# Designs tried in a protein design chat: VHH binders against p53848r504to814. Part 9

Target 1, 311 residues: p53848r504to814
Amino acid sequence: TYIMAIFNATPDSFSDGGEHFADIESQLNDIIKLCKDALYLHESVIIDVGGCSTRPNSIQASEEEEIRRSIPLIKAIRESTELPQDKVILSIDTYRSNVAKEAIKVGVDIINDISGGLFDSNMFAVIAENPEICYILSHTRGDISTMNRLAHYENFALGDSIQQEFVHNTDIQQLDDLKDKTVLIRNVGQEIGERYIKAIDNGVKRWQILIDPGLGFAKTWKQNLQIIRHIPILKNYSFTMNSNNSQVYVNLRNMPVLLGPSRKKFIGHITKDVDAKQRDFATGAVVASCIGFGSDMVRVHDVKNCSKSIK

## First folded at step 20 (VHH)

Design z06
Fold by ESMFold2 at other seeds, look of step 21:
Structure z06 (fold): chain B 311 residues (1-311), chain A 119 residues (1-119)
Amino acid sequence: as target 1 above (311 residues)
Amino acid sequence: EVKLVESGGGLVQPGGSLRLSCAASGFTFSSYAMAWYRQTPGKQRDLVADITSGGSTKYGDSVKGRFTISRDNTKNTVYLQMNSLKPEDTAVYYCARVETREGYWIFYWGQGTQVTVSS
């Protein structure tokens, strides 16, 4: 399992010294420390740099500001002689294709797109032009300002166009108990599949794609728990879609999966009525649970404490 | 519009033979993979045979050695030669144009032709 460490390159990051923008040298030093701490416990580390908040209802930085915050930092990380470059994998957290393009020019390895291409129709073209780049295709609904209102998964968004579904290559209709318990994760899988089709049609290769069910993006905290428990379903899911006189079969089996369980509000709900030291322990237990259910990568804020729980 | 018309089905005694044809129109036939699937009531369609645009073939386990898929690009037609027919081969047989992608497939179906194997 891989560890993806979050680094927030925005004014909202308290890890960079409070309410003022830290200079790039200070941010680089923080990242170097983070990497060395992680590499003490692991063979490699993924650093996920974000220059624009993706928190629901947050005010979005302009594209130019996002570039200014993130691209020089990525370049500085790649140019650093204090890091073993073959053990540090660099990701940018962006939904903007032009930001992704600039990040690729300066040596990023992964584009982490919380929108799965939904927010920028040019994203898939950028990924397709760069076959060496890994792309995280994440599930959400709506946009940053509306997604909290769209966490209703009782009906399938793709409706009657979905004709058959399979889990472990077994028709879901033969799995009565599982069918009723897994509506949420299957809905997420179908919507990921729809975006997956569009990525492939734009030239993205299957081997470039990791999928992310998007904990906290158009999901309640209870739905996050359900998704974590049902990662094995997602990893073994396939389905058919009917249209006109054609049928499309989509197979998501064996796609690598990322989970980001360390969302502030999600952890807060899980750990209510628990003091701060117990919250740190509980956060580690949630991360370990994600790994236990089969997540291939976990995205965390506190790499040092979470790494101890993972080991 | 993709159009596939199957013919050649009918009633056959066990051990007999039939040759199915599928006339294709509305697309550049030689550029696409073609397939035969079959379906019994209440079940999913099962692969019988497919043939790529380049002529490579694949068969379902239950028909391997007995059925042969072929294509004639000058007639825009795909064929299924069915020998040594068994009662379990009874089904509606569908011609399909198949487009393979990375991790997903697109099927265009004909309306089907009935094959019944019984005495």
Scores: ipSAE 0.546, ipTM 0.773, lowest interface PAE 1.0, mean pLDDT 85
Fold by ESMFold2, last read:
Structure z06 (fold): chain B 311 residues (1-311), chain A 119 residues (1-119)
Amino acid sequence: as target 1 above (311 residues)
Amino acid sequence: EVKLVESGGGLVQPGGSLRLSCAASGFTFSSYAMAWYRQTPGKQRDLVADITSGGSTKYGDSVKGRFTISRDNTKNTVYLQMNSLKPEDTAVYYCARVETREGYWIFYWGQGTQVTVSS
């Protein structure tokens, strides 16, 4: 199981006369500490740098500001002599293809795109041009301002275009018996599959792609719990769909899966805990559940505490 | 527009033979893999045989040794020779153009031709 540690490239709340080098050096020191803690328990660590908030209803930093926040930091991490570069994998949390391009130039390994290419039609081309880059194709609906009003999974968004579904660890009769309980994860799988087709058609290779069902993105807190429980369905899912004058069969089996349960609203509902630091502690128990249901990678805020739950 | 028209279906006794034909138009036939699938009521379509643009063939386990797929690129036609027919071979047989990608496949289907094996 891989651990992905979240790092927000947030501007200092208090600026010391505009001392920008001290800010980057402070962030580097935090990253070095985070990496040492993670590497004490793990063979490697993935650092996921974010320069623009993707939380629902958040104000979006401009592309220029996102670049300014994130790209110099990624470059500094990659150039640091204090980090074992063969054990530190860099990810950038961005939905913007131009930010991805800049991050690739300075040595990022992973593009973590919560939109699965929905927010920037040039993203797949950027990934395809760089076959060494790993791409996390995540599920959401709408945009940052509308996504959580689109969490209605009672009907299939792709409708009658879906003709057949298969869950390869389950007999077809058992799927029919669980029909009402699995609508959400099947919807997510179908929509990921549609984005997957578009990625492949744009030249992205299957080996570049990890899938993420997108906890907290166009999902309610109860829906997040369903997704975690139903990861085995997603990992064994395939389906056919009609596409004007043709039929397409999509097979998602053996795709690596990422889950990001950390500090999501549903943790607070489960634990009655609204403090973000307390959510990190409770997140350890949820992370263990994610691994137990088959997640290949988990995205967390508190690496040290959550690592004990993983181990 | 891709167009596939099957013919040659019918009623045949067990142990008998039929030859299915599929006339293709609307695309460069020689560049694409072609296949035969079959479907019984209430079940999904199952692969019977496929043939690559280069002539390599594969067969479903239940028909191997009894059925032969072939193609004539000068006539834009794919064939299925069906020998030693059994009642379980009764189905609607579909011609398909098949495109393989990484982790997904695209099928263009014909309208199908009925094959019935009974006394």
Scores: ipSAE 0.607, ipTM 0.815, lowest interface PAE 0.8, mean pLDDT 83
Fold by ESMFold2 at other seeds, fold request of step 23:
Structure z06 (fold): chain B 311 residues (1-311), chain A 119 residues (1-119)
Amino acid sequence: as target 1 above (311 residues)
Amino acid sequence: EVKLVESGGGLVQPGGSLRLSCAASGFTFSSYAMAWYRQTPGKQRDLVADITSGGSTKYGDSVKGRFTISRDNTKNTVYLQMNSLKPEDTAVYYCARVETREGYWIFYWGQGTQVTVSS
């Protein structure tokens, strides 16, 4: 299981206490320390840099400001002689294709797009032009300001166009017994599949894609827990759908999965009535559960403390 | 518009033979893989045979050695020669144009032709 460490290059990075804002040299020193701490415990580390908040309802930095915050930092990380560059994987958290393009120029390895291409129709073209780049295709609905009003998964958004579903490695009877309880993860799988088709049609390769069901993006706290428990379904999911006068079969089996449980709203909700020490333990337990249910990568704020839980 | 029209189905005795034909139109036939699938009521469609644009063939285990898929690019037609027919071969047979992508596939189906093997 791989660890993706969050680094916010924004003024609203409350998980970092705001002490890392704007100063490239200070930010680089914090990243160097983070990497060295992680590499003491692991063979490699993934650093996910964000220059624009993706928290629901947050004020979105302009594209120009996002570039100013993130691109020089990525360049500095890649040029640092204090880091073992063969062990440090660099990701940028952006939904903007022009930001992704600039990050690629300065040596990023991964584009982490919470919108799965929904927010920028040029994103897939940028990824396709750069076959060495990994792309995280994440599920959400709507936009940053509307997504939490769209967490209604009682009905399938693709509706009648879905003809058949398959969960490989699961007994048909067990799936039938749980069908009402799995409607959420199946919805997510179908909507990811639709975005996946668009990515492939635009020239993105399957081996570039890692999928993320989008904890906290258009999901309630209970829904986040359901997703975590049902990762095995997503990892083994395939389906057919109608498309004009054709039928399309989409196979998501064996796609790598990222989960980002750290500091999402649902952690605060389930830990509301316990002290800070027990809240830290609960966060670690949620991360361990993500791994136990089969997440291939977990995205966390506190790598050092979460690494102790994971090892 | 992709159009596939099957013909040649019917009633045949066990051990008998049939040849199915699928006339294709609305696309450059020679550029695409073609396939035959079959379906019994209440079940998924099963691959019977496919043939690539270059002529390479593949068969389902239950029909290998008895069925032969072929194509005539000058007539835009794919064929299924069915020999040594068994009652288990009774099904609706569908012609398909199949497009492979990375991790997903697109099927264009014909209307199907019934094959019934009984004595």
Scores: ipSAE 0.516, ipTM 0.780, lowest interface PAE 1.1, mean pLDDT 83
Fold by ESMFold2, fold request of step 23:
Structure z06 (fold): chain B 311 residues (1-311), chain A 119 residues (1-119)
Amino acid sequence: as target 1 above (311 residues)
Amino acid sequence: EVKLVESGGGLVQPGGSLRLSCAASGFTFSSYAMAWYRQTPGKQRDLVADITSGGSTKYGDSVKGRFTISRDNTKNTVYLQMNSLKPEDTAVYYCARVETREGYWIFYWGQGTQVTVSS
């Protein structure tokens, strides 16, 4: 299982009165420390840099500000002589294709897009033009301001266009017994599949794509727990659907899966903690559950404490 | 507009033979894989045979050695020669154009032709 460490290049880091040049050096030192801690326990580490908050209802930084916050930092990390560059993988958390394009120019490896291309129709073209770039295709509904109102999964959004579903490598009797209880994860799989088709049609290669069911994005806290439990279904899912004068079969089996349970609201419900830092302490148990149900990658804030749960 | 028209279905006795034809129009036939599927009521469509644009063939286990898929790119037609027919072969047979992508497939179906094997 791989660890993706979150690093926020937020206004608090830049707006606390520090010099702009000193802010980059300070952030780089923090990242070097983070990498050393992770590499003590892991053979590699993924650093996920974000310059724009994706929290529901958060104020979105402009594209220009997101670039200013994130791109110089990514360049500094990639050019550092203090990091074992063969063991440090860089990801940028962005839903904007122009930010992704700038990050690729300075040596990012992964584009982590919480919208799965929904927020920027040019994103897939950028990924397709850069075949060495990995892309995380994440599930959400609506946009940052509306997604909380769209967490209704009792019916299939694709409706009657879905003709057949398959869950490979799973006891068929067990699936039939759980069919009503799995409508959420199957909805997510179908909607990811629809975005997946769009990515492939725009030239993105299957081997560039990792999928993420999008914990906390258009999901309630109880739905997040259902998704974690049902990751084996998503990892083995395929389906057919009608599209105009044709039928499409989509196979998501063997796609790598990322889960990001850290500091999501639902950790507070489990622990009754309201402080995001204390949620990191409780995240270790949830991370172990993600790994136990088959997540290939976990995204966390507190790498050192969560790494003990992963080992 | 992709158009596939099956013909050659009918009633045949067990042990008999039948040849299905599928006339294709509206696309560059030689560039696409073609297939035959069959369906009995209440079940999903099952692969009978497919043939790539390059002529490579694959068969379902229950028909291997009895059925032969072929194509004539000059006539834009795909065929299914069905020998040693059994009552279990009774189904609606569908011709399909198959487009393979990375991790997903697109099927264009004909309307189907009924094959009934009964004494």
Scores: ipSAE 0.573, ipTM 0.781, lowest interface PAE 0.9, mean pLDDT 83

Design z06
Fold by ESMFold2, fold request of step 23:
Structure z06 (fold): chain B 311 residues (1-311), chain A 119 residues (1-119)
Amino acid sequence: as target 1 above (311 residues)
Amino acid sequence: EVKLVESGGGLVQPGGSLRLSCAASGFTFSSYAMAWYRQTPGKQRDLVADITSGGSTKYGDSVKGRFTISRDNTKNTVYLQMNSLKPEDTAVYYCARVETREGYWIFYWGQGTQVTVSS
């Protein structure tokens, strides 16, 4: 399992330019320490740099500000002689195609897009033009300001266009014990499949894509737990849908999966009325559960403490 | 509209032979790859054979050497010659025009024809 460490680029001061350069050197030192700690425990580490918050209802930095916060840091990390570059994988957390393009110029390896291409129609073209780049295709609904109102999965958003669904080559209609319990993860799978089709049609290759069901993006706390438990279903899911005079079959089987359970709202709900030691244990248990259900990559804030729970 | 009509199915004893036909209309037949798929209840349709517009063929592992796909562009028809039939070949057989992408497929299906291999 790969570990993706979250690094939020801090805002610089607009009162002078010297603080900007000092912030980059301080951030790089933090990254070097993080990588050293992670590499004692892991064969490699992925650093996910974010210059614009994607939390529900957060204020969105401008594209220019996102570039200023993130691109110089990525460049500094890639140019560092203090890092084993063959063991450090760089990701940028962005939904903007122009930010992705700038990050690619300075040596990023992964574009982590929480919108799965929904927020920027040019994103797939950027990924397709750069076949060496890995793309994380994530699930959300609506936009940053509306997604919390769209977490209703009792009915399929794609409705009657869906004709058949399969888990491990078996029609879901013949698996009575799964049908009603798995509506949420199948909804997510179908919507990911729709975006997957758009990515492929724009020239993105299947080998470039990891999928992410989007914990905390248009999901309630109970829904996040259901998604984690039902990752095996997503990893073995395929379906057909009507398209005019034709049928489209989409196969999501064996796609690599990313989960980001760290510091999500539902962990706080579980740990209410619990001391700090038990909150750390609950966080580690959720991460271990993600791995146990088959996540290929986990995105976390505290690599050292989460790694102890995995071991 | 794309229309595919299968024929030639039926009941046959193990070791026997059948020839399936698929009459195509509503498109320029000679420009498209065609395929035969088969399906048993509760399972996905499996590739049996396909044939490119240029005549190149590909077969599923379980039927290779026993089944032969062919096409006649003058009759807008694709065929499946099925020899040495086994009970495991029992299924509904579907003719298809198939457009392949990476990890997803676009199918134009016929109505299907039943093949039953039993004593």
Scores: ipSAE 0.555, ipTM 0.784, lowest interface PAE 0.8, mean pLDDT 84
Fold by ESMFold2 at other seeds, fold request of step 23:
Order: sequence, then C-alpha cells, then structure tokens
Structure z06 (fold): chain B 311 residues (1-311), chain A 119 residues (1-119)
Amino acid sequence: as target 1 above (311 residues)
Amino acid sequence: EVKLVESGGGLVQPGGSLRLSCAASGFTFSSYAMAWYRQTPGKQRDLVADITSGGSTKYGDSVKGRFTISRDNTKNTVYLQMNSLKPEDTAVYYCARVETREGYWIFYWGQGTQVTVSS
C-alpha cells in the first residue's frame, strides 16, 4: 500500500498585528524531514501539495495565487539534492487544468483532482497530452459551495439509464442483502464510471487513472464509514447503461483505489469522547481498515504516527 | 440505425448441433468486428466468439473446438456453428457489433435467441 502525505502550501493568518509568511525554504525543510521519516519505514513516499483548499464551503484561492503557492515549491522539491528523487513521488492537489499544466512543467508525477474533471473541462486534455502523468479521478457532486447539500444517495443520479450492475460478474439483483446495503457505493461507482468514459474519450489512458470515491466530498460522516467498508464492492464493480441506441459496459475492476480517511470531521465523530492519545490510535485503526478493505493508496496528514499504527 | 436480427435458436439434445445467423443492417458491415455473446440468468454476458473485419477469430475457452464463427460480407451476415452442444451451453445468444475502448465497450445488440440443451 502507498502512503500519500498531505502538504498544504497555504499562508498563515494574521497574528500580533503582523503577517506570517511561509517561505519556500521553510516548507522545503518540512518536506525533507517528512520524506526522511517516511522513507525510514516505507520504500517510497508520495507528497500531495495543495495551494487551494478543497474543503466544503472553503474560500477558493485564485488560479494565480494557487500557482504562486504550489509551483515554486514543487520545483524546489524536485531540484533538491537532499532527497532521493527515485523514492519521492510528487502529487499536486488541484482541479484547475492550468495549474496542472504548470505543475507538469516543473516535474510533478500525479495530478490529484477532487472533481474528476467536473470543475475544469480542459483537465482531461492536459492529462491525455502527458501520458507519463498519473491522474486521480475522484468523486464529488456539485461544487465546493454546494456539495454538502448533495449527499442524498437514496436515488441513482443515472436512473433508468442503468440496465445491469455486477459485482464479481454476478448480477446484483440476485444478491438481496448486498443490493440493499450497497446503494451508496454503487451510486459512487456509476458516477465515477461516467467521468471515466469522458476521460477515455478525451484520450486519457486507463493505465494513467487511479480512482478515489471521495471521502468527505458530498458525503456525510456516516456515508464515509459505509464507503470504507464497501471498497471491495467498488473494486469489483461493473455496469451497463443505455446510450442512444447502444449499450455501454464500464468495467472498474482492478482499478487502483485511493482513500483519504484522514478527514478530521468524520474521525472526530468516532472519537468524540477520547483524549488526544486515543484519537491518534483511532485514526490509525481507520487507516488500517482502509488498507484491510483493499485501498491501494491512503492519503494522510500524519505519516509518522499512522505508519506506526499500521506497521 | 444499427439493426441485428438473430435466428436459428431452439431446443436441442446434448451432443447436437445448431447454426445461428445474424443479419446486419444500418451500417457498413465489412468495416466492423462482430461477435456472439451468451447470457445465463444472474450473470453478465460472456463472449462466445468474435470475428474481426479481416476475418480473424477468437473463442471463449469453453467453446473452443466446438463452435465456429464466420461472416459473409456480401450478405452482411455473421454465423455461429455450434457443435457437440452441452447443457452448460444453454443461454440466450446475442449477436453484437462491438467497439472497444480502454475499460469500456459500446455494444449494439440483437434481440437474442434462446438456445436450450436438454434431454
């Protein structure tokens, strides 16, 4: 399982009547320490750099500001002689195609797009033009300001266009218990599948794509737990839908999966009566559960403590 | 509009033979790969055989050596000769035009024809 460490390249707020500035040298030193600590326990490490918050209802940095925050840092990481470049994989957390393009120019390996191309219609073209780049296609609904109101998965967004659904080649209609319990993850799979078709039609290759069900994006905390438990369903999911006078079959089986369980809101619900030491343990247990259910990559805030919990 | 019309299905005893036909219209038949699929209840449709526009064939493991796919581009027809039939071959058989992408497929299906192998 790969570990993806979150690094937020955001400026500090006001304090004591002045401004705190995060400079690139300080950020690089933090990343070097993070990488060395992670590489003591892991064969490689992925650093996911973000210059624009993607939390629901957060204020979005401008494209120019996102570039200023993230691109020089990525360039500095890639140019550092203090890092084993063959063991450090760089990801940029962006939904903007122009930011992705700039990151590719300075040596990023992965574009981590929470919107799965929904927020920027040019994203797939950028990925297709760069066949060496890995793309994380993530599930959400709506946009940053509206997604909290779109967490109703009782009805399928694709509705009557879905004709058959399969888990391990078995029609889900014949699995009464599984069908009733898996509406959420199957909804997510169908919506990912629709974005997947768009990616392929725009020239993105299947081997470039890693899928992410989008914990915390248009999902409640209870839904996040359900998704984690049902990752095996997603990893073995395929379905058909009608399109004009044809049928389209989409097979998501064997696609690599990323989970980002380190979202404080839903972990806080399961740890609300637990002190800080026990919260660290609970976080590690959730990460271990993601791995146990088949996640190929986990995205975490605290690599050192999460690594101790699972290894 | 793509149209595929299957014929030749029916009831047959184990060890028997059937020949399925699929008449195609609404597209340039010689430019496309054609296939036969079959479906049993509760399962997805399985490839039985396909044939490229150039005549190259591929078969599912369970039918190799017993079934033969062929095409006649002058009649816009694809055939499936089914020999040495087994009860396990019981299924609805579908003629298809198939367009393959990476990890997804576009199918144009016929209505299907039932093949039942039993005593």
Scores: ipSAE 0.574, ipTM 0.787, lowest interface PAE 0.8, mean pLDDT 84
Fold by ESMFold2 at other seeds, last read:
Structure z06 (fold): chain B 311 residues (1-311), chain A 119 residues (1-119)
Amino acid sequence: as target 1 above (311 residues)
Amino acid sequence: EVKLVESGGGLVQPGGSLRLSCAASGFTFSSYAMAWYRQTPGKQRDLVADITSGGSTKYGDSVKGRFTISRDNTKNTVYLQMNSLKPEDTAVYYCARVETREGYWIFYWGQGTQVTVSS
């Protein structure tokens, strides 16, 4: 299982000019320490750099500001002689194709796009032009300001266009008990599949894609728990849908999966009535559950504590 | 608009033979790969055989050496010759035009024809 460490280049009390230069050196030192700590426990580490918050309802930095915050940092990490470059994998958390382009120029390895291409129609073309780049295709609905109002998965958003669904080649319609219990993860799988088709049609290769069901993006805390428990369904899922005069079969089986369980509010609902040390332990238990249900990569804030859960 | 009509199914004893036909219309037949699939209740359709526009063939492991796919581009027809039939060959057989992508496929199906292998 790979560990992806979150690094926010988005400040709460953000400065410009001379402090921008000091911030890069300080941020690089923080990343060097994070990487060395992670590499004591792991053979490699992925650093996910974010220059624009993607939290629901957050104010979005401009594209130019996102570039200014993130691209010089990525370049500094790649040029550092204090890091074993063969063991440090860089990801940028962006939904903007032009930010992805700039990050690729300075040596990023992964584009982590929470929108799955929904927010920028040019994203898939950028990924397709760069076959060495890994792309995380994530599920959400709507946009940053609307997504939390779209967490209704009782019925299928793609409706009657979905004709058949399979888990391990067995038609789910023949398994009555599974139909009622798995509507959420199947909705997510179908919507990921729809974006997957568009990525492939734009020239992205299947080997470039890692899928992410998008914990906390257009999902309630209870829905996040269902998704974690149903990762085995997603990893074995395929379906057919009608498209004009044809039927399209999409096979998501054995696609690599990322889960990002490090969402403070979500963990708080699980751990009510416990102290801070018990809350830290519960966070590690959630990460371990993600791995146990089959996540190939986990995205976390606290690498040291979560690494103990993985080990 | 794409139309595929299968025929030739029926009841046959083990060891017997059947020939399935698929009449195609609504597209330039000679430009497309064609396939036969089969399905038993509750399972996905499985590839039996395919044939490229250029005539190259591929077969499922369970039918190699017993089944032969062929095409006649002048008649817009795909055939499946089934020899040495076994009870496990019992299924609905579907003719298809298939377009393969990476990890997803576009199918144009016929209505299917039942093949039953029983004494």
Scores: ipSAE 0.570, ipTM 0.787, lowest interface PAE 0.7, mean pLDDT 84
Fold by ESMFold2, last read:
Structure z06 (fold): chain B 311 residues (1-311), chain A 119 residues (1-119)
Amino acid sequence: as target 1 above (311 residues)
Amino acid sequence: EVKLVESGGGLVQPGGSLRLSCAASGFTFSSYAMAWYRQTPGKQRDLVADITSGGSTKYGDSVKGRFTISRDNTKNTVYLQMNSLKPEDTAVYYCARVETREGYWIFYWGQGTQVTVSS
């Protein structure tokens, strides 16, 4: 399992804790420490740099400001002689294609797009032009200001277009028997599949794509727990849909999965948190559950504290 | 509009033979891969055979050596010669135009023709 460490280059992040300074040299020193701590326990580390908060209802930095916050930092990380460059993988947390393009110029490896291309129709073209770049295609609905009003997963977005669904680790009849318990993860799978088709049609290669069901994006706290438990369904999911006089079959099986449970407010609901130490333990337990259900990558704030759960 | 019309199905004795035909219209036939699938009640459609635009063929394990797919690009027609038929070959047979992408496929189906192998 890969570990992705969150680094917020923005003061409006709810998870930055106030420890990360705005200037590049201070931020680079913080990242060097994060990497050294992670590499003490792991063979590699992924650093996910964010210059614009994607927290629901957060104020969005301008594209220019996002570039100013994130791109020089990525460049500084790549140019550092204090880091083993072959062991440090860089991700940028952005939904803007122009930010992604600038990050690629300075050596980023991964574009982490919480919108799955929904927020910027040019994103897939940028990824397609750069076949060496990994793209995280994440599920949400609406936009930053509306997404958590759209967490109604009783009706499928593709509706009558869906003809058949398959979960390859179960018979189709078993899926039918579990229908009302799996509505959420099947909705997510179908909506990811629709965006996956658009990515492929725009020239993105399947091997560039990781999928992310989007914990906390258009989901309630109970829904986040359902998604974590149902990762095996998503990892084995395929479906058909009708379009005009054709049928499309989409197979998501064997696609790598990212989960980002860290510091989401649903952990507070689980713990009814009265003690910071108990909340840290609960976070580690949730991360271990994500790994146990088959997440290929976990996105966390505190790499050192969560590393025992990953092992 | 892509249109595929199957013919040649029917009732046949075990060990017998049938030849299915699929007449295609509404597209440049020679540019596309074509396939035969079959379906029994309550099961998914299974690949029987496919043939690329260049004539390369592939067969399902249960029909290798007994069935032959072919195409005539001048008649816009795909054929399935079925020999040594067995009761387990009983199914509705569908002609398809198949387009492969990375991790997803586009199928254009005919209406199907019933093949019943019974003694």
Scores: ipSAE 0.622, ipTM 0.826, lowest interface PAE 0.7, mean pLDDT 83

